# VHH binders against FERM and PDZ domain-containing protein 2 (FRMPD2): the designs that were tried, part 33

Target 1, 301 residues: FERM and PDZ domain-containing protein 2 (FRMPD2), of Homo sapiens (Human) (q68dx3r342to642)
Amino acid sequence: RDLCVVLLNGQHLEVKCDVESTVGAVFNAVTSFANLEELTYFGLAYMKSKEFFFLDSETRLCKIAPEGWREQPQKTSMNTFTLFLRIKFFVSHYGLLQHSLTRHQFYLQLRKDILEERLYCNEEILLQLGVLALQAEFGNYPKEQVESKPYFHVEDYIPASLIERMTALRVQVEVSEMHRLSSALWGEDAELKFLRVTQQLPEYGVLVHQVFSEKRRPEEEMALGICAKGVIVYEVKNNSRIAMLRFQWRETGKISTYQKKFTITSSVTGKKHTFVTDSAKTSKYLLDLCSAQHGFNAQMG
Key: E = the ipSAE of ESMFold2; O = the ipSAE of ESMFold2 at other seeds; V2 = 0.75 times the mean of E and O plus 0.25 times the DockQ between their complexes.

## First folded at step 17 (VHH; framework vhh_etentamig_d1)

Design ab4 (from aa3 with A61V; at its last look DockQ between E and O 0.93; V2 from the best seeds 0.71)
Fold by ESMFold2, look of step 17:
Structure ab4 (fold): chain B 301 residues (1-301), chain A 124 residues (1-124)
Amino acid sequence: as target 1 above (301 residues)
Amino acid sequence: EVQLLESGGGLVQPGGSLRLSCAASGFTFSSYGMSWVRQAPGKGPEWVSGIDTEGGSTYYVRSVKGRFTISRDNSKNTLYLQMNSLRAEDTAVYYCARGGSETYYIDEGYFDHRGQGTLVTVSS
């Protein structure tokens, strides 16, 4: 049987596996292929509704595969079993990463998350990050370039929502001018500056998952952001999320789950905050993710 | 008012078995889901197992699934934990608690144990 693993550089790896193979076996094969040495930050995830869900290494592939995969069907796009190599644990500073290849993976994921609007930041920073990515790929502004003639596709560097708000022409002009005025950076040096900027963002390293209010309100959507520092509660309205509550781990007494319910008990107020998820498995996943992120934070000290 | 009295702990060899009991008083036992929570020496509390009010649904932390069985007798206001195939890592003080919800304790003070617990020691 065949499994597709999408790497952060865009490669799609075909991994041959037994129906009894585990996620851990695939992870080891993929990370060996990618020559990754600092493995503790990474995991394999599946995508559901544009959200990534990380898998435990002991999980058998047959438990998570598409319904037809186990019967060894002919390879078609409808039968494709796809997992993603993703960063699960985000360090507070790239200097904690020992290898340049690891820092490059952080850069690749953060850039993709910016472009796909999983990681939000203001317009000024979005333009700055676009220029840094452009510098990482092309170096300095092309000296022979005519300003009316584009040398890059704006959609490769700037999220679609900003292009729509500013227009493609204005984005092209502003990014090009910022690139022209920028200092000489290329390759890894530009990537490191990209990392430095993104590590200061409020949503850096935040894993966002949809939940709903326990209040029985039509159209009321919420999200939880789980990260090394704690949990963020968002209200979601018209595709915009607004942070309403923040629980650092020291401000959190306990987290509980039962069936579809997920509850945070504040150690500051003693109040319980309950959210509804789409399934008992999702509720348990979120509790386990909180446990993992809390443990990672403690290890980083 | 609410009291939970754990018993049945002791010293066992690896691979051995123990059955823990928890006598409940001061509340309507049959109206609450129940849990077992353990605390190893020098460690924070760890939720082990939970059971609904009628005993129809049971839940376990991964490390004990298949080895431990939670049960209850609502007529005796008693919660049980049958522990088989014990390992050194199971050494802890075991407490029962109201509420069947799986819980991750960030602040150890938010584990409000009502009894003294019962010590389980697994060693050769």
Scores: ipSAE 0.678, ipTM 0.860, lowest interface PAE 0.8, mean pLDDT 88
Fold by ESMFold2 at other seeds, look of step 17:
Structure ab4 (fold): chain B 301 residues (1-301), chain A 124 residues (1-124)
Amino acid sequence: as target 1 above (301 residues)
Amino acid sequence: EVQLLESGGGLVQPGGSLRLSCAASGFTFSSYGMSWVRQAPGKGPEWVSGIDTEGGSTYYVRSVKGRFTISRDNSKNTLYLQMNSLRAEDTAVYYCARGGSETYYIDEGYFDHRGQGTLVTVSS
């Protein structure tokens, strides 16, 4: 049987495995291929509705594979089994990462999350991050190129929403000029600056998942952001989210789940805040994710 | 006043079995889902198992699934936990609590409505 694992650099790895293989076996094969040594930050996830859900290492692949994968000699798009190597635990400062390859993986995921608008920031920062990514790939502004033609595609460095607000022409000109005026940075040095900027963002390291209010008609779309520091409750309107409540772990007494419901009980006020998820499995996942993030926070220096 | 009285704990060898009981009073027992929660020395509380009001649905933390069985007898207002294949890491004080929901306790003071607990020690 064949399984596709998407790496953070965009590579699609075909992994051969038995039907009885576990997520852990695939994780070990993939991280060995990528020469990763600091494995505790990473996990394998599947994608559902533009959200990543991390898998436990003991989970059997046959339990999560798409219909027909177990009994199929040939592949179709309907039978493709795809997992993603992703960062689950985000350090507070990149200096805690011991290996340059680990820092490179953080850079790759944060860059992709910015471009795909999973991690939001203001226009000025988006342009700065785009220039830093250009510097990481090209170094200084290219003097030897034909100046009348663009040397990069704006979509590879700037999120689509900003391109629409500014126009592609204005983005091209602004990013090019900022790149031309920037100090010389290349490769890892530019990536480290990228990491330093993104680590200061309010949503750095926040794993966002859709939930709904408990209210009957109309149900209001919300999101939970789960991270090392705690849980953030968002209201979602017009594909935009705004933080409404924040629960640090020390301000949280307990987290409970029942069927599709997920409840946070404040240790400060005693109040309960209940959200509805799409399934009991999702509610359990969010509880386990909170447990994992709380534990990671306690272990980080 | 709500009261929950745990019993059945003791010293047992690894691989052994114990059956815990929780006698409930001061509320309509059949109207509440129930849970077992444990606390090892020096550690925070851990939800172990839950059961709905009629016993039709049961839930377990991953580390005990297949080894522990929660049950209830609403005519006797009693909650049970059958513990098989006990391991050293199961050593803890076991409490019963109202509410069948799976729960992760961050603040150990939020371990509400439990009795005095019953000590289970798994040791050679």
Scores: ipSAE 0.587, ipTM 0.810, lowest interface PAE 1.3, mean pLDDT 87
ESMFold2 (binder alone), look of step 17: mean pLDDT 82; pTM 0.843

Design ab5 (from aa3 with D112E; at its last fold request DockQ between E and O 0.95; V2 from the best seeds 0.74)
Fold by ESMFold2, look of step 20:
Structure ab5 (fold): chain B 301 residues (1-301), chain A 124 residues (1-124)
Amino acid sequence: as target 1 above (301 residues)
Amino acid sequence: EVQLLESGGGLVQPGGSLRLSCAASGFTFSSYGMSWVRQAPGKGPEWVSGIDTEGGSTYYARSVKGRFTISRDNSKNTLYLQMNSLRAEDTAVYYCARGGSETYYIDEGYFEHRGQGTLVTVSS
């Protein structure tokens, strides 16, 4: 059987596997192909409703594959089986990453998350990050720049929402001018500065998942951000999220799930905060993700 | 007034089996979901398994699923844990607790056991 694994550099790998193969077997094949050495930060995820869900190493592929992956005796179309190599655990300081290829993977994911608006920051920082990505790929501003001829596509460096607010032409001019005025910076050095800027963002390393309020009627859309530092509770309106509560692990007594409900008990106030998910499986996943992130924080950071 | 008394622990070899019991008193047992929680030496509490009031829904930590079976007998006010295929990693003091919800304990003070627990030791 065949499945596709999407790497952070955009490469799509076709992976041969048996029906009895595990996620771990695929992960080992993919990370070996990519020559990755620091594997503890990475995982394989599937996408559901624009959210990534990480898989346990022992999970059998047949349990998560789309219908028809085993055999297709009917006329129904076959869905492609696609997994994603993603960073699950984000270090607090890039200096903890021992290998340049690992830092490059962090850069690639953070850049993608910025462009796809999974990681938000203000306009000034978005422009700065766009220039750093441009420097990483092109180095210094080209001396023989032709008037009116862009040397880059703005969509590759700046999120669509900022392009809409500023117009593509103004983004092109502003990013080009900032690139021209920047000090010499190349490849890995530009990527390192990109990492330094992004790791200071409030939502750096936050894995966001949709939930709903238990208490309010009708059920209001919310989100949980789960990261090494703890849990963030967001209210969501019109595709925008606003942080309402933050629970550092030291401020958290316990986390519980029952069926579709996910409950955080504060050790500071003693209060319980309950959220509703789409399934018992999702509630269990969020509990397990909290456990994993808490353990990572205690061990590495 | 609530009392929970765990029993059935002991020394067993890897691959062996044990059955734990929890005798409940001082409350209406059939009105509460129940759990088993274990604590290994030097580690925090770890939720193991849970069961609803009627015994129809059972829940397991990934580390024990397929090896452990929770059950209850409401006529005897007793909770059970059948442990099969035991591993060294299962060595811990096992407690029963009211509440069937799967729980991850960050602050160990949020696990307030009512009994002394029963020690399970898995070694060759």
Scores: ipSAE 0.709, ipTM 0.864, lowest interface PAE 0.6, mean pLDDT 88
Fold by ESMFold2 at other seeds, look of step 18:
Structure ab5 (fold): chain B 301 residues (1-301), chain A 124 residues (1-124)
Amino acid sequence: as target 1 above (301 residues)
Amino acid sequence: EVQLLESGGGLVQPGGSLRLSCAASGFTFSSYGMSWVRQAPGKGPEWVSGIDTEGGSTYYARSVKGRFTISRDNSKNTLYLQMNSLRAEDTAVYYCARGGSETYYIDEGYFEHRGQGTLVTVSS
């Protein structure tokens, strides 16, 4: 049996396994291939509705595979079994990461999250991050570059929404000029500066999941952001999110689930904040994710 | 007033079994979902298992699923926890609580128990 694992560098890795293989076995094969040593930050996830859901290592692949995967000898396009190697736990400072390759993986995911608009920041920062990514790949501005011939595709460095607002041509000119005027940085040095900028963003390391208000009103589409520092409650409008409440772990007494309900009890006010998920499985997942993130925060600090 | 009395704990070897009981009084037992919560030495409370009012739906922490079975007898106002294949990691004081919801406790003070619990020790 075959499945595809998408790595953070964009590589699609085919992994051979049998029907009794676990997620953990695939994870070990993939991380060994990628030569990763600091494994505790990473996990395998599947994507559902543009959200990543991390899998437990003991989960059998046949339990999560698409219909027909168990019956191989071959796969089809709609039945392709795809998992993603993602960072689940984000350190507060990249200096806590012991290996350059681990820091590179953080850079790759944060860059991808910026480009895919999973991590928001203002236009000035978006342009700065694009230039830092250019510097990481190309170093200094090419001195023999003809001005009208682009040396990069803007879509690889700047999110589509900013390209739409500025036009592709204007983005090309602005990023090129900023690159030309930038200090000489290359490779890991540029990546570290990218990490320094992104780790200061309010949504750095936040894993976002859709939820709904306990009462069903259209204006009440919501999301939960779960991270090492706690939980953020968002109101969602026009596929964009606005932070409404924040619960640091020290401000949180307990978190409970029952069926499709997910409840946060504040230790500051004693008030309960209840949200509805699409399934009992999702509610359980969010509770487990909170537990994992809280535990990571305690170990990191 | 609400009273919950846990019993059935003791010292057992790894792989052994115990059955815990919780006698409830001072409230209409059949109107409440119920849970077992344990607290190991030096650790915070850990939700173990929950059950709905009629016993039709049962829920388990991953660490105990397949080994523990929660049940209730509404005619006797009693909650039970059958613990099989016990491990050293199951050593804890076990409490019963009203409410069937799975709970992750960040602040230990938010676990409000009404009984003294029953100690389960799993050791060779």
Scores: ipSAE 0.692, ipTM 0.860, lowest interface PAE 0.6, mean pLDDT 88
ESMFold2, look of step 17: ipSAE 0.696; ipTM 0.862
ESMFold2 (binder alone), look of step 17: mean pLDDT 82; pTM 0.847
ESMFold2 at other seeds, look of step 17: ipSAE 0.688; ipTM 0.850
ESMFold2, look of step 18: ipSAE 0.685; ipTM 0.857
ESMFold2 (binder alone), look of step 18: mean pLDDT 81; pTM 0.838
ESMFold2 (binder alone), look of step 20: mean pLDDT 81; pTM 0.838
ESMFold2 at other seeds, look of step 20: ipSAE 0.672; ipTM 0.848
ESMFold2, fold request of step 21: ipSAE 0.643, 0.621, 0.664; ipTM 0.843, 0.823, 0.852
ESMFold2 (binder alone), fold request of step 21: mean pLDDT 80, 84, 82; pTM 0.822, 0.866, 0.847
ESMFold2 at other seeds, fold request of step 21: ipSAE 0.654, 0.668, 0.614; ipTM 0.847, 0.855, 0.818

Design ab6 (from aa3 with F111W; at its last look DockQ between E and O 0.96; V2 from the best seeds 0.71)
Fold by ESMFold2 at other seeds, look of step 17:
Structure ab6 (fold): chain B 301 residues (1-301), chain A 124 residues (1-124)
Amino acid sequence: as target 1 above (301 residues)
Amino acid sequence: EVQLLESGGGLVQPGGSLRLSCAASGFTFSSYGMSWVRQAPGKGPEWVSGIDTEGGSTYYARSVKGRFTISRDNSKNTLYLQMNSLRAEDTAVYYCARGGSETYYIDEGYWDHRGQGTLVTVSS
């Protein structure tokens, strides 16, 4: 009966729906509430094992809802049914987006993904992005605020792992200094610079999912990055990933699934690269995601 | 020499049914999973359905699930596709292929062995 949808600005929307309601009906209601007009970049996703999985518009909510979802909407419900409004398709340049509200959504998601460490970049860029986000909210450095007290909380602008490496005090000082020395910039203009920086990152627009090698080792973990340009194969260690192989769509002949196995066949070498997922459903999802991303790339030219 | 011969296509109205056949020769049919792949005019190939060697497991593209049924008769070396509730979007040339795995084709050259296909036209 009750469904929570998390928006990119942090709002939690309570959406009332029937057992027969579809994902598409919820998506239309949520995007209308948010005044979004360029809808093709967005989707509704659920979270499983810290990964987002996008849902098809035709999917009925009852097929994906947690057990007990039909219970009355009370503080004591057994399971919360939560979906996320997310960007599924990332344009190569923000100028391709026609509406400022759409660009703002891209900014919000990229900022959140950096803070939550879903999108990796080096320390220098992390600090730069933190300052840009600070400028988007405060504009120029507030001279009066430095004399009295800190004007921002570091955790709102800088990922936790960097704060741990540098200490909160050092981060505060360095971000404040960079803000003080930065050019005059405010609001949307700061957000556009944020977008310019992030769209240059190697992992911009890459949707990352855990997989395993076919050989299976206790410590061996891998990931697939699926994006408009193709597929990236990562080796994962200590929550850090290293790109091992890259397949542009032009370099890819076909993608196949069988049970838990996901296979990429190179059109350059003819070689097959097989990975194991946690379920046949996940393998199918990844194939469908590749199909969607390839189709998006073809439309971009 | 591997040969696959598709048949059973034709013109049908929306909501109608057709049954496609694929006669296989030149290989041990029962040792291979099989699939149906279709290609609409001006579009790339689209995997439609797949079946394991013994017919114990069947798989379908989302666009056809619940409407199409794949089957095989290993004693006749023949693969079948029963198509019900046909739509205009199902208009395509249908091919059979070795391999039962669901497949997304990026390069048309990565089809398995194929015959001439059989044309299905759904038109009112």
Scores: ipSAE 0.609, ipTM 0.815, lowest interface PAE 1.0, mean pLDDT 87
Fold by ESMFold2, look of step 17:
Structure ab6 (fold): chain B 301 residues (1-301), chain A 124 residues (1-124)
Amino acid sequence: as target 1 above (301 residues)
Amino acid sequence: EVQLLESGGGLVQPGGSLRLSCAASGFTFSSYGMSWVRQAPGKGPEWVSGIDTEGGSTYYARSVKGRFTISRDNSKNTLYLQMNSLRAEDTAVYYCARGGSETYYIDEGYWDHRGQGTLVTVSS
């Protein structure tokens, strides 16, 4: 049996496994292939509804595989059983990462999350990040002005929503001019500045999952952001989210689940905040994710 | 006065079994879901297992699922935990608590233990 693992550089890796293979075995194979040494920050995830769900290493692949994968004779479709190598634990400062390859993986994921609009920031910062990504790939502004052709596709550096608001032509011109006026910054130095900028964003390292309100109209969509610092509660409207409440771990007494319900009990107010998920499995996943992020936070100074 | 009295702990070999009991009094036992929570030396509380009011639904932490079985006898006001295939990592003081929901405790003041617990030690 075969499965596909998507790496952060966009590479699709085919992994051979059997019915008894675990997520951990695949993770070890993939990270060895990619020469990653600082493994504690990474995990394998599957995607459901544009959300990533991390898998435990002991989980058997047959428990999460698409229907028929256990018995299948193999098809040519590469997207039948796909997992993603993703960063699960985000350090507060890139200096805590010992290897340049690890910092590069953080850069790649943050860049992708910006472009795919999983990580939000204002227009000025989006343009700055686009220029930094150009500098990482191309270095200084191209000197050859005789042709005056666009040297990059805006969609590779700037999120679609900003392109729609500004137009592709305006984005091309403004990013090009910012690149031309930028200091000589290239390769890893540009990636590190990209990391410094993104690490200052309010949603840096926040893993966002859809939930629903228990106490308001049942159609009201909410989201939980789970990160090293705690939990953020969002209200979701028009496919955008607004932070309504934040719970640092020291402000949290306990987190409980029962069936589809997920409850945070504040140690500051004593109040319980309950949300509804799509399944008992999702509720348990979110509790386990909180436990993992809280434990990671204890390792951080 | 609500009382929860744990018993059945002791020293056991790895791979062995123990059965814990919790005698409840001072409240209507059948009206509450119940849990077992353990605390290893130097660690915070860890929810182990939960059961609904009638015993029809049972829940387990990942670390104990398949090895531990929670049960209750409402006629005797007693909660049980059958622990099989014990490991060194199961060494802890075990407490019963009211409430059946799976819980992750961040602040130790937010779990409702009323007894002294019962010590389980797994050692070769």
Scores: ipSAE 0.640, ipTM 0.826, lowest interface PAE 0.7, mean pLDDT 87
ESMFold2 (binder alone), look of step 17: mean pLDDT 82; pTM 0.850

## First folded at step 18 (VHH; framework vhh_etentamig_d1)

Design ac1 (from ab2 with D112E; at its last look DockQ between E and O 0.11; V2 from the best seeds 0.00; counts 0 for: pae E 21.4 > 2, placed apart)
Fold by ESMFold2 at other seeds, look of step 18:
Structure ac1 (fold): chain B 301 residues (1-301), chain A 124 residues (1-124)
Amino acid sequence: as target 1 above (301 residues)
Amino acid sequence: EVQLLESGGGLVQPGGSLRLSCAASGFTFSSYGMSWVRQAPGKGPEWVSGIDTEGGSTYYARSVKGRFTISRDNSKNTLYLQMNSLRAEDTAVYYCAKGGSETYYIDEGYFEHRGQGTLVTVSS
């Protein structure tokens, strides 16, 4: 059987597997191919509604595969079974990562999350990160610049929403000028500075998932951010999220799910905060994700 | 006052079976979902299984699914847990709890058990 795994560099890896194979077997094959040694931070995820959902290693592929996956020769793009190699657990400081290849994977995911607007920051930081990504790829500003011929596409370094606000021309000019004036950084050194900047962001390492208010009032959207430190509750309006509540693990008594409902009970106030998800499966997933993140945080100290 | 009395625990060999009971009083049993929660010595509480008010929906932790069966008899105000294919890692004190929701306990003190529980030991 054919399974496509998308790597963080954008590469699509075709994996041959048995219909009885588990997610863990695919994970081992993919991480071995990618020569990754620090495996505890990574997982395989599927995408649903622009959100990544991580899979347990013991899960059988046939339970999550699209219809028709068993017929390898007749598969179509709509029947293609695609998983993503993603970082599930984010270290508090990139210095805890032992291998440069692991730090490179963190860089790749954070860069992609910035570009795809999964990780938000202010415009000045977005421009700085774009320049750092340029430095990682090109080093110093090109010495032989043709006046009307850009050396990069703005969409590869700056999120679409910022390009819309500033215009592509203005982004091109400002990023180029910042690159021209930047000190000499290249390759891994630029990637490390990118990591240093992003790990200071409030939403660094936060896995965001859509939820809704239990009160049934029409609303644009709410979201839960689940990370090593705890849970963040967001109100979402016009694809802009605002943090409303934060629950550190030490301030949380328990987390419960029942059907589509997900409930956080504060140990500080005793109050219950209930959210509605799209399915019982999603509610269970969020509880399991909280358990995993809480456990990761305890192991880090 | 809500009271829950667990019974049916004991020593059993790996692969064996055991049936736990929980007698409930002090509240309208049929109006609440119920759960089993276990706690191994020196470890935090772990939700095991839950059941809705009518017994039509049952839920299980992954570690016990396919081996344990939760049930209830609302006419007797009693909750049951049938435990089959027992393993050493199932050794724990088992408690019943009011509420059928799957729960992850972060603060161990937030598991407020009402009874003494019933000890299940799977050994040798």
Scores: ipSAE 0.677, ipTM 0.862, lowest interface PAE 0.8, mean pLDDT 88
Fold by ESMFold2, look of step 18:
Structure ac1 (fold): chain B 301 residues (1-301), chain A 124 residues (1-124)
Amino acid sequence: as target 1 above (301 residues)
Amino acid sequence: EVQLLESGGGLVQPGGSLRLSCAASGFTFSSYGMSWVRQAPGKGPEWVSGIDTEGGSTYYARSVKGRFTISRDNSKNTLYLQMNSLRAEDTAVYYCAKGGSETYYIDEGYFEHRGQGTLVTVSS
């Protein structure tokens, strides 16, 4: 039996496994193929409703596979069952990463998250990040360019929503001009600058999941942002999220789940904040994710 | 006053079994879900298992699922934990707690227990 693992560079890796294979076995094969040595930041995730859900290493693949995966011949099962190699734990400073390949993976994911609008920032920063990605790939502005002749596709560097607001032509011109006027940067140096900029964003390293308020109508939604620093509570309107509350781990006494409910107890006020999820499985996942992120925060000092 | 009294701990070899009991008083026992929480030496509290008011739903931490069984007898106001296939990492003081919710304790002070707990030691 086969499954597909999507790497951060966009490569689709076919992984051979059997009925008793675990997520951990696949993770080891994939990270070995990718020559990753700093494994603690990474995990395998499945995607549901545009959200990534990380899997435990001892989870059997048959428990999470799409219906029919166990009945498919191995030669075709890869195209049906897809997992993603993703960063689960984001360091506060890229200097904590020991290997250049690890920093490159952080760059790749952050770039992808910007383009796919999982990580938000303002227009000025979006343009700056696009130029840094161009510099990482091309270095200096191509001297053989004449006028506005395109050397890149705007969609590869700038999120679709900004392209719609500015128009593709204006984006092309602005990014090209900024690239032309930028100091020389290439490869890893440009990627490090990209990381430096993204580390300052309010949503850097925040894993966002849909929830609903216990005290509101089901059609009004919220989100929880879970990260190394704590938990952010968002109100979601028109697919735009607004941070309403922030809980640092030091301000949090405990986290509890019961059925579809997820509850944060503040250590500052003793007040309980309860959210509704789509399933008991999701509530348990969010509790486990908080536990993992809290533990990671302790590692960073 | 809520009072909880844990008992049944002791020394056991790996692979062995123990049954813990928790005698409850000072509240309407049958109206509340209940949990077992353990604390290993030098570590924070760890939720182990929970049970609904009538015993219809039971919940387990991944580390104990399949080995431990929570149960209750509402006529005796007693909560139980049957522990099988014990391992060295199960060594801890075990407490019962009011409330059946699975809980992750960030601040160890937010585990408020009403009993002294019962010590389980698993060693070869």
Scores: ipSAE 0.685, ipTM 0.861, lowest interface PAE 0.8, mean pLDDT 88
ESMFold2 (binder alone), look of step 18: mean pLDDT 82; pTM 0.835
ESMFold2, look of step 19: ipSAE 0.000; ipTM 0.091
ESMFold2 (binder alone), look of step 19: mean pLDDT 80; pTM 0.835
ESMFold2 at other seeds, look of step 19: ipSAE 0.638; ipTM 0.826

